# Miniprotein binders against a2bj90, part 101

Target 1, 235 residues: a2bj90
Amino acid sequence: MSRSARRKTSALNTVLRVVEVFASIQGEGPFTGTYSVFVRLAGCNLRCPFCDTRYAWSLEAGKPLGVEELVEEIARYEPSLVVITGGEPLLQRHPLNSLVEGLESLGLRVQLETNGILPAPARDEQLWRVYHVVSPKDVPVRVPGAKLHPSWVDYARATGRAWFKFLVANEQHVREVAEYVAKLGIPRSRVYIMPLTPEKLDMKELLELHSRIASLAVKWRLNFSPRLHLLVQLP
Below, E stands for the ipSAE of ESMFold2; O stands for the ipSAE of OpenDDE; V2 stands for 0.75 times the mean of E and O plus 0.25 times the DockQ between their complexes.

## First folded at step 11 (miniprotein)

Design IA2 (at its last look DockQ between E and O 0.71; V2 from the best seeds 0.78)
Fold by ESMFold2-Fast, scan of step 13:
Structure IA2 (fold): chain B 235 residues (1-235), chain A 84 residues (1-84)
Amino acid sequence: as target 1 above (235 residues)
Amino acid sequence: SPEDVIEEIDETLEKVWELVAKALEAERRGNLKEAERYQREALELMRKAAELARRIGHEELEREIREYIELIERLIEIIRKARK
């Protein structure tokens, strides 16, 4: 085996801590409605008040899985999209690049979901070639420690493969998002606003919230993301 | 004031994640000794943040910061195993 192949077989490059793997429909962002396999990685560098996946915060929540084994498991679903989410997937950046390499070798489309605190991919990373949905936690309600790495704006401009998704509850939140993205030079075409859904809304309330936020997206000339999986009762 | 200390904690957490980012980049370049150094600097700053939270009696924030300490300790362990 070559030295490069030997390096790729180290635990550092070839093992991920994985919380769950499951098939569903992507309910959010630019690929809404796509048949997807979700790969939830363990570990997170934020403690968001509205986090619905608190069980993934610890690295110990994840089972160690080899990259090759995980690629084979994902491939059995024959997905139109592989969604790598977490926690914060970029905390496992090194083996994540190996996973992306394996998935791309099979012709699978990959989307990464990230809080954007850690830097965007460099040109020599496999991650450079895949899609990214960045959810900054600076705005509209700041999470302590959250700061969008400026390289995400450069990456989005250079590749057209990053979008920025914000949870919003009202028009003031949308105004703050609009000011934030204008200050950072993020094109409005790369911005999604999405309903901040409190627990225990009934279906009528959930649809009314979606309608209200969608109307604000039109008014402010931003893209709208539903939370489709909540509307159709999928995971 | 407690509000001033919370702002200091927030700034400290930002600096911690900047150091973790540098550690991950050093790791990508094969510089595992430098990666470990950055993670240990991150750990020291995170422990400072925990002491600040304790000083103002903010139990929930101190607990969250202790969980971040555990995360960084695990990242250091991963680097140390890779160096062997």
Scores: ipSAE 0.820, ipTM 0.924, lowest interface PAE 0.7, mean pLDDT 90
Fold by OpenDDE base, fold request of step 12:
Structure IA2 (fold): chain B 235 residues (1-235), chain A 84 residues (1-84)
Amino acid sequence: as target 1 above (235 residues)
Amino acid sequence: SPEDVIEEIDETLEKVWELVAKALEAERRGNLKEAERYQREALELMRKAAELARRIGHEELEREIREYIELIERLIEIIRKARK
């Protein structure tokens, strides 16, 4: 029985640049209400004007962490879900696949948050097995360089493990999202609309915005994502 | 027009991310030389985009593109370290 030489996985596959690790409730998308550990990765390929995590845009904002150490840190929280987020997690695709392998080996569920610019996982990647919430940044507010990679639509259809979350401020945005998803052949059951929240909203304004967007979700037959963490004052 | 230049920058950024995607796929296949080539092509396109933003006087966009240049330079350095 030949000893499979553990290929010394280069630092390329074993080190992540991590901004923060924290436990909270998933406030957004299909897993809203789930006790989760959030892993915010550093580096982003967008500069969204409405980004609430601008501090994660640079790779230098993250500390280099070994995948094994990070798996151990996450496991200590006993999460119901591990949420991989950041700037754009898929910029660190290779060590991220190693992280997913480690987490799945412990029986942990993983959800990725991505802007959908980089291609969906291939079938032989560990990322193929996890859940994905894709947040396109080309609709309704166009961010320069943002284009949803077509492979995400194919991945969603093939696996049933992807959802699409759109930031909306009004009914015109909801219309544009509805037209966009229809054009791309994304099933409406996979689409979430979420309030686009300016940084300066008080709780009353935040609730009123949620109410308006939720009503539009019903009218347009789309799923609604709250920003639950903002409503309940969690990180 | 400045609007046409902004559109050209947007298209250039899309091409950059396509090249970054190709680099990541080359890395997955173990072809780090090809990965570095794609990232260098991406870097040159980003430098052109920065110059376009400068020419139209869009200082904020130029700054953002310079931050993307730094991002790609770091991705290249990661690949270079893995090739040693």
Scores: ipSAE 0.878, ipTM 0.949, lowest interface PAE 0.5, mean pLDDT 94
Fold by ESMFold2, look of step 11:
Structure IA2 (fold): chain B 235 residues (1-235), chain A 84 residues (1-84)
Amino acid sequence: as target 1 above (235 residues)
Amino acid sequence: SPEDVIEEIDETLEKVWELVAKALEAERRGNLKEAERYQREALELMRKAAELARRIGHEELEREIREYIELIERLIEIIRKARK
């Protein structure tokens, strides 16, 4: 960025609205099982009925934190992976790019979780080199306003750094996901199906649901994502 | 019909998020005046979506849209503070 633009946006790009920072295990997607630090950003552009992090919906739920301070806090955990999640992290795109720059300068591996409504990273963004798990909300259970931005498919093909994760409850949902990804040209190797848990289940029910969805993943030749943190009772 | 209005609201929300995306790109490029303009356009369109939801008596959807209005208003405030 030019010096003039940097001066005018310094406060904007140095502060993130952060709900929480904590260490845990990445329980979902391609990095399942990895010791991670989670950074939950405030604000969301959806109101999913099945959301289990409703407390992050409002931008006011976040505390303003300086990017440099946040990088130092994250680094002290010595994470194997930094997971940026939220609400919808891409709503804070500019300071998020600054955070990514800081984390990558320390050699930390970064993964973003997004609903994919806002566009994929441009080539000149720090986010371009980060891993992304994209969770579209337009299939099988459509949420109003949800539309996967087509740039995510292009980005996945160009970089190999994006995967697509879908909540499913039964085989009809899996069929709908399969038809959707085929229409968009998303290869099966980039697709995860994950159990849709409409309410808190007891452990037996949770395991049975995992077993059923995992069996469907094998049947349909799709990747399976657990909700491992629920199974092992971690945040 | 109420279902036709809900479809119109859904399409309107998609357009709002396209405008927000343009605002975020302008912000990244340091063009805060343009970023604010896109967010205000998004806000106006979101207010129209709220009126559509009110017209058909869809209280839950109207409440959700009001929360999106608050989000966009806060994003505008942040841009305005950075412009000072």
Scores: ipSAE 0.886, ipTM 0.953, lowest interface PAE 0.5, mean pLDDT 91
ESMFold2 (binder alone), look of step 11: mean pLDDT 87; pTM 0.847
OpenDDE base, look of step 11: ipSAE 0.794; ipTM 0.911
ESMFold2, fold request of step 12: ipSAE 0.877, 0.883, 0.883; ipTM 0.949, 0.952, 0.950
ESMFold2 (binder alone), fold request of step 12: mean pLDDT 87, 87, 87; pTM 0.856, 0.858, 0.857
OpenDDE base, fold request of step 12: ipSAE 0.861, 0.860; ipTM 0.942, 0.942
ESMFold2, look of step 14: ipSAE 0.872; ipTM 0.946
ESMFold2 (binder alone), look of step 14: mean pLDDT 87; pTM 0.849
OpenDDE base, look of step 14: ipSAE 0.833; ipTM 0.933
ESMFold2, look of step 19: ipSAE 0.876; ipTM 0.948
ESMFold2 (binder alone), look of step 19: mean pLDDT 87; pTM 0.850
OpenDDE base, look of step 19: ipSAE 0.719; ipTM 0.885

Design IA3 (at its last look DockQ between E and O 0.66; V2 from the best seeds 0.79)
Fold by ESMFold2, look of step 11:
Structure IA3 (fold): chain B 235 residues (1-235), chain A 84 residues (1-84)
Amino acid sequence: as target 1 above (235 residues)
Amino acid sequence: SPEDVIEEIDETLEKVWELVAKALEAERRGNLEEAERYQREALELMRKAAELARRIGHEELEREIREYIELIERLIKIIRKARK
């Protein structure tokens, strides 16, 4: 470890458990349509019944990768956005802050996807300057153990760098989301509703669901998020 | 009732993730002994949640909680490796 010690690195802050790295289009939320590199981190603190990425739940699903190597791999894609997702990426918070530092040193724009159970970034974290899309799992259907950490609302207000995204299937779900965000003081300009899609829908059904949820977004004065990658058949 | 026990499990899981959050903050500050202590507390509570799920025969929830136990055990191993 002499080489690592000379660069003041340790496994705790320089190694991430990574499931996959791939290029695609960000299909959801405020950055929809952006050419992105996705970094899926292993480990999750929830077992959502609607999870699309169950293969990332176990920390053992991830390969240990050094942060410096990962930054180099990401940079080769020349992304317009780096999306850090998972599982729940904030479980690997310390080395994640190191990854963010490396990416930002190259001028790469970073977005994190989180279920919001672990706290929002502190001002002295590298993650403080990252964009966050927070997907609470306590509404409309509560997942056991899910509770949005209140710091995310404070962080969103202080920085303007967080948005809140909710999976909905119908108007009752939208009403529940609206009540929830009002109770927490989350401004509607920061709220996205997104179609809750079953694992296998044909394209006609997928478009019809998008149309219904988009109409509800207009009716309730909320932002709409597509599942664009599903519509254009990208990973 | 089973619903009362499920609510207790849910509250226990929330406390576990609060302890994990404290462990992660301790890691950021270089306090690895404290980080491990919080993870061990989290593990103890998670084992309590698993036992509650077993008592009511909720097999799916018990399996999920045992996966969280594995997660916390791995996080502890990572902290221990960094301390040595």
Scores: ipSAE 0.877, ipTM 0.949, lowest interface PAE 0.6, mean pLDDT 91
Fold by OpenDDE base, look of step 11:
Structure IA3 (fold): chain B 235 residues (1-235), chain A 84 residues (1-84)
Amino acid sequence: as target 1 above (235 residues)
Amino acid sequence: SPEDVIEEIDETLEKVWELVAKALEAERRGNLEEAERYQREALELMRKAAELARRIGHEELEREIREYIELIERLIKIIRKARK
């Protein structure tokens, strides 16, 4: 980038729309059980009917926070991992790269959660260095307009820093996921299936659902993601 | 058929997110004019999708698309602020 281009983009790179910042245990994916600070960004390019964070869909649901201030706030928690989530974090791609740069400068590990519609990081982005959990919304339950961008498969192969987490309710969904990842050439070792909870379940129903989906994961030779935070009643 | 219109809306939304992706890439390159152009093209497609949803009487889908219109309008506003 020219010095002139950097000056014009400076205003875009310094402020994030943030819904909430909180410490908890990562309940999902390859980092399950990790003490984490969650940064929930505002704005989403989907309206999933099963979304548990609908309050984050609008950009106006978030407050504008400076990247430097946010790095300082996160650092006070002494996290083992920083989880960037929200609606869709990659809608705020530029200031998000600045946030990652700040966090990495402090030696903090970062995980991004994304729906995979927007392209994977390029090699020259700070986001290239972090871990990514991609949650496609085109399979097995298709959300209108959702399509996994092919660059995520390439990124996963190139870096080994991406995993794919699919929401499933039954064995038919698990079959569809297995066929989909085979077609795309995603290694099974990078695939997680997670219980789809479209409605509020009680603890008994939630445990039964986890048991069923975990058994299907073993049967289909896929990784299992719990919703651990729901099971242990954490944020 | 209403089903055909829903499929057309789905395809339109896919194109919108491709345009948003192009806008983000243009921003990365420092071309905010190009970024704003892609977002405006995305906004136009979203307005067409909302009208399609309205015509078939799919109120929930129309509401969702209108929320996407607000999202894109906000993204355009951010880009315009950075261009000044």
Scores: ipSAE 0.800, ipTM 0.917, lowest interface PAE 0.6, mean pLDDT 93
ESMFold2 (binder alone), look of step 11: mean pLDDT 87; pTM 0.849

Design IA4 (at its last look DockQ between E and O 0.78; V2 from the best seeds 0.74)
Fold by OpenDDE base, look of step 14:
Structure IA4 (fold): chain B 235 residues (1-235), chain A 84 residues (1-84)
Amino acid sequence: as target 1 above (235 residues)
Amino acid sequence: SPEDVIEEIDETLEEVWELVAKALEAERRGNLKEAERYQREALELMRKAAELARRIGHEELEREIREYIELIERLIKIIRKARK
């Protein structure tokens, strides 16, 4: 690569479009209960009708932040985990690898949230080293354009650092998830089902929904993810 | 049928995200010209998808696809800025 090509690629790798940075408890998936800093990236390649972060769909919803400045901001919270989420974080793949490198250099653990449409990390990417929670959007409720990239199954097998989280509303959805993961050869120990929460549930309805879906998780021998942050009224 | 057109749009969107993935891989390799080419191909497919949605009168889907067009246009702008 010419010196000019290296300089030009450097500009792509140093700036993220960030919607928000905040500290909270990880409410979902295998890291539930962990004190975490959340980095919500802007831009999404889906328009899920049940999305609770629609404000992050546009790249314009994010502010441009330097990777180094963002690492310093995150480090000030002394997090037990850094959760990178947003719309779809992998749309900003290159500066995201730089962010991960910075965070890992400080000994911070990193977990990515992704819809699994874009390919899993390659072995030479910094993202290869982190944890991933993949939330497919093709099952049980299909979003147009959503297809789980096969490389996520391979990545999960190769590294043990991926889990699959599915939004479910009823037993039919749980059945569809069970069939889907069996077909793809995803181990059930890596599968989480999580309540699909309609807008405007009160706390009683939310608890009842959690109870129903948790009971289905036991019946179908799948892991259960709460929406703990909603239950404890945290961000 | 409108259902067949919706299926065609869905398949087109899948192909778009494959092209975006190829663009991101080209960027990783430092080939910004190839990255821009893939994003432009993705943009043209998105425009076709928007036209299909318009033809069947699916206004919500057309709106969503237009937002995806804006996304891809932004990705192209980022690549172009890095190429200067």
Scores: ipSAE 0.862, ipTM 0.943, lowest interface PAE 0.5, mean pLDDT 94
Fold by ESMFold2, look of step 11:
Structure IA4 (fold): chain B 235 residues (1-235), chain A 84 residues (1-84)
Amino acid sequence: as target 1 above (235 residues)
Amino acid sequence: SPEDVIEEIDETLEEVWELVAKALEAERRGNLKEAERYQREALELMRKAAELARRIGHEELEREIREYIELIERLIKIIRKARK
């Protein structure tokens, strides 16, 4: 690569648009309960109706931060897990790979959350070695433009480092998820169903919904994901 | 019919995100000219999707697509800044 191209590529791979960095508990998916630092990247390629983090949709919501500065900030929390989320983090693919490199050099474990529209990591990406929780938005209710990139299924089978998480409200949704994952060849051991929580649930309703979806997970032999942070009132 | 247009918009959005994926890969390889070209193609296609949504009066979908236009415009600005 030419010297000019290297300089321009380095600028791209050293700056991320970041909405927030905070410590909390990973409340969802296979790492539920882990003391985590969350890095929320700006920008999203979907407008999901039940998105919890609409404030991250615009790239303008993010502050430009250098990767080295961000790694140092994250490390000060002494996390057991670094969760990279957003918006859609893969929109900032190249500098995200630089962040992952920095975190891995300190021995920090990394998990990415993605809607899976953009492709799974290639073997030459730093992201290849991190864990991924993929939340497709084309089932049970399709969000326009949402299509799971087929490379995620291949990646999950090749590496064992991807899981698929679906928001569901009832048994019909669970049936649709089960049909979808069977069609795509996603092993049910890699599938989580999680309560779709409307904005106006009180604690009793939240617990009842968790109970219903957990019972459906057992019935359909799928993994259950809580929204633990909501139950324990953490961010 | 409106349902046929919505399906066309949906397929168009899928194609846009494929072009964005190509642009992001070009960025990773340091090929900023190609990255910008893919994003500009994605932008033109997204503008067509916005017009389709406007034509059928789907206000919410048109609003969402215009936010995607802003996203792609910002991504292009980032690439152009790195090129200068």
Scores: ipSAE 0.881, ipTM 0.951, lowest interface PAE 0.5, mean pLDDT 91
ESMFold2 (binder alone), look of step 11: mean pLDDT 86; pTM 0.847
OpenDDE base, look of step 11: ipSAE 0.819; ipTM 0.925
ESMFold2, look of step 14: ipSAE 0.875; ipTM 0.947
ESMFold2 (binder alone), look of step 14: mean pLDDT 86; pTM 0.846
ESMFold2, look of step 19: ipSAE 0.878; ipTM 0.949
ESMFold2 (binder alone), look of step 19: mean pLDDT 86; pTM 0.846
OpenDDE base, look of step 19: ipSAE 0.572; ipTM 0.840

Design IA5 (at its last look DockQ between E and O 0.75; V2 from the best seeds 0.69)
Fold by ESMFold2, look of step 11:
Structure IA5 (fold): chain B 235 residues (1-235), chain A 84 residues (1-84)
Amino acid sequence: as target 1 above (235 residues)
Amino acid sequence: SPEDVIREIDETLEKVWELVAKALEAERRGNAEEAERYQREALELMRKAAELARRIGHEELEREIREYIELIERLIEIIRKARK
């Protein structure tokens, strides 16, 4: 009942460029299988050749939405997890912190997906308390301009709330990932390897790739991430 | 050589994103003037990267960099509108 008394001026000062909001299953990383609402933010600081969400690259691909309005829309789904993704969500850092504050005030669990080029959260940010899945794009195949900001390793060590996910196609890629994470001091318990799926892959090939990469994960003592949404044909 | 120019572009992009990170931090601390200055410096470097890509005829990379130019221009616009 007090909602009508809220000050709309604060909502006007905190606006996000949002491409889409939808319910699905988190198909990747440590929260695989969780009923989730995905919030895809516009804008990206990379042009990855294997990107599945190229439509989110331009900041103009997003519609401006007030944070309060967005929180209410998300809450109607009754999610077990809110996944903030994009493009690169950290490009909209200030209003993103406001969104996180609103979601956490409702007791909603939040996970961020990032390419890790922009720094990890500072301790005084709302994002500090959120879970993060960081997908560096400088290994095993480098994307121009991709360099993992070193603060992510410090953040993961200090908080235990970050994991690192790498797309791999074969054992050579896994070796490169293993060397990279060892050099950076990333514990293997925080590392996921995930199948790099070519654009035209039928279900048999997809399953064979999953089996191969999962076997490599066991061999190299790393966590395995499926692309579960592809296996079950969800968005 | 084209490979050396591509490497220079790559290093320039890394510097651009570092400046964007500084701009985002300035914005978070309420310093819109500083945030805009960092973004304008990032924009200058990005334009340099676009010209480097054009000079070696790398059409795809040039197109991608010009999309980054648009991104930074919009980020500047957002900073200026929030100030008002």
Scores: ipSAE 0.875, ipTM 0.947, lowest interface PAE 0.5, mean pLDDT 91
Fold by OpenDDE base, look of step 11:
Structure IA5 (fold): chain B 235 residues (1-235), chain A 84 residues (1-84)
Amino acid sequence: as target 1 above (235 residues)
Amino acid sequence: SPEDVIREIDETLEKVWELVAKALEAERRGNAEEAERYQREALELMRKAAELARRIGHEELEREIREYIELIERLIEIIRKARK
């Protein structure tokens, strides 16, 4: 790609509103156990009552950071994975594509976390090449305004780089997830169920909940996502 | 009923995010005018939803919708500045 194409990214396409950057273990989804740098972006298009990162809901909760500076900061951690999370990362879609380009240029693997309301990446976006964990908020616990955009199902089929992670508290929720993914034609191999923890549980209660939901995952032939970071007391 | 109004608000918010999705796609295609049209339509629907929440006395829901309006307005401003 010619040097001329790099000059027209406006300064705004190169700045992200970032709440925090930290290294930890990925505790959730298909990359559980991976040493990761987390980039939590500011701003969310939902107000989930069970959200554990409410401090990221406002765009003002984030500081403006340049993409180049952020790539350098991430690279210093020597991560096995870069996890882009936040409120909703796809609200900052343009500078996020620039961030992905920078990270991929260093050979870093990237995973995005999204609520799936905004459209999946198009083929011409840098985001097309990364891994996505989509967390729908319309099933089983309905959040107002939450609806999975259909393009995520198409993206998952086309690329094999998307998984769907659902928050569940009981067997009825697992049933609703199973019916929902069947209706949408999402392969069960791409579906994770994860314990819904709306309140602070003690470690005993947290382990018991994990055990119950894991048993339901086996019964319903779905993948199980722990909240490993909570179990091992990491960020 | 208040329950019917809450359902109407929820359906309105779904339409708002569909319009935001269309705006982002129009922007990606370089059609600024189309993007701005969808953004204006989204803001109008959110203002209607906030007024519905106010009418039923659901202060928390009204607050949340107003926060979404502010979010979208800021996103629009960011996008407009990026085009200059």
Scores: ipSAE 0.478, ipTM 0.798, lowest interface PAE 1.0, mean pLDDT 90
ESMFold2 (binder alone), look of step 11: mean pLDDT 81; pTM 0.752

Design IA6 (at its last look DockQ between E and O 0.67; V2 from the best seeds 0.69)
Fold by OpenDDE base, look of step 11:
Structure IA6 (fold): chain B 235 residues (1-235), chain A 84 residues (1-84)
Amino acid sequence: as target 1 above (235 residues)
Amino acid sequence: SPEDVIEEIDETLEKVWELVAKALEAERRGNREEAERYQREALELMRKAAELARRIGHEELEREIREYIELIERLIEIIRKARK
């Protein structure tokens, strides 16, 4: 047990506002099918009309949890991946770096989910080492105030640890995504399109939508993200 | 036009998140005074955006902006408490 790493991070750099912690299967993006512990952080810098986690928008929706306690809770599940999600996790960037440090010390893999408005990790942050799935909200659907921070493109090129996941409802949206990623110089191999489900669909409608968007992904030579958790009725 | 005002609000919100980003980076570097300056500027722009939304009668947008003000104020409070 090396004595060195007790940098007195101030007590507040070690507290997160957490909505929920649960084990499930990662249903989306490059890690689809992975047994994961989800940590949903409170607070979001967007109010997306299609958001399925509106209950996480307020910081008050979360309870304050210590990083050490949270690491212990996560470790009990023996996850293949830890998924940090929420509203917008990067609003809690400082204690989030402390959480990542704790999880990595146990040999756990970490994925962050972010809307990409806030800057990508810097090289000196613990977040630099984890995987990131960025979900822009400026294309094809425009959410007010949403703009992809350019540093995410640079981070993706530098590390190979970022993917971009876009919500799409039709072929026009897929076209707009294709044009957008081409303009930004994002490699198509790093791009996922995922079905936009603004309303509660029944299982038949959900499968039909998945089929249509998957076919468009093949046609446009993009990766497809399911909403697997919805298809298999998991959290 | 109301449409022009909505566009102005949207551009203002983009600038706010740029300022929040700068504030977070300044905090990371230990530059507390700079962080607080960016936070104050962000809150001022958000208050202006809320007033613009109110003037055009866009109640939903005004509500959203007010929720963002609350979010930023709470984040600032958390950061300030971390410094003591």
Scores: ipSAE 0.574, ipTM 0.835, lowest interface PAE 0.8, mean pLDDT 91
Fold by ESMFold2, look of step 11:
Structure IA6 (fold): chain B 235 residues (1-235), chain A 84 residues (1-84)
Amino acid sequence: as target 1 above (235 residues)
Amino acid sequence: SPEDVIEEIDETLEKVWELVAKALEAERRGNREEAERYQREALELMRKAAELARRIGHEELEREIREYIELIERLIEIIRKARK
């Protein structure tokens, strides 16, 4: 068999623990508004009190799915963007690189969502060419065990393919984020602040919070991320 | 004090995730013996963190740490099976 055929055969032996695959709109970060297919991987190395995807925390929440079968399922949606999320997708790093290889072979654009605790991609990984939205959980409200790996800042500067997104509820939080990113040398153009939305927030409260955080983004000269899918009631 | 113990747990968790990163990289490179060493070291530290949480009576944190132990135990096995 050719090298291409050998790689395809090898990928058939690679399995991911997948919670769900669905089409929707990317509601957050630099690709907000893009027609996307979401792939939610099982397992997380944090237990954030504000997490709204707690059902993905356990690896057992995911069903085993072969990479080739997953690529085929994703392709059927004809997405403009494939968003890999979870739990924490980088816990399944090796088979994730195989998935990225398969998606890249079809010319599909990929974005990864990560809490940034595990290191940024190495140059020899398929993930090196993927876009990353990194959501550190050590500021403004620290989650135990959360620490942004320093390689993400280096990766962002070297490649331009990473952005940093922070959940904030008020101006004190924004000040803390601003101090944090300045200390780490993260350029403002790579930083998004996003409303920290507690459970049971009605639409009026959600809009008011969006308005408040957007105004703070302008005041502090940071990018604003909505939670657009919540505003338009999509998954 | 309980706050000093919580800080020690937090620092221990940071070290655990560094070791898990090393285990995952070793597994990605096919170095199974090395991956197992990092996994064992990570589990040892995590069990220490669980005991610290239990001693100060922090039931929620202890539960979360025990879930992390389960995660680490399963993670390397699942990745190895996925590659086979």
Scores: ipSAE 0.806, ipTM 0.910, lowest interface PAE 0.8, mean pLDDT 89
ESMFold2 (binder alone), look of step 11: mean pLDDT 81; pTM 0.754

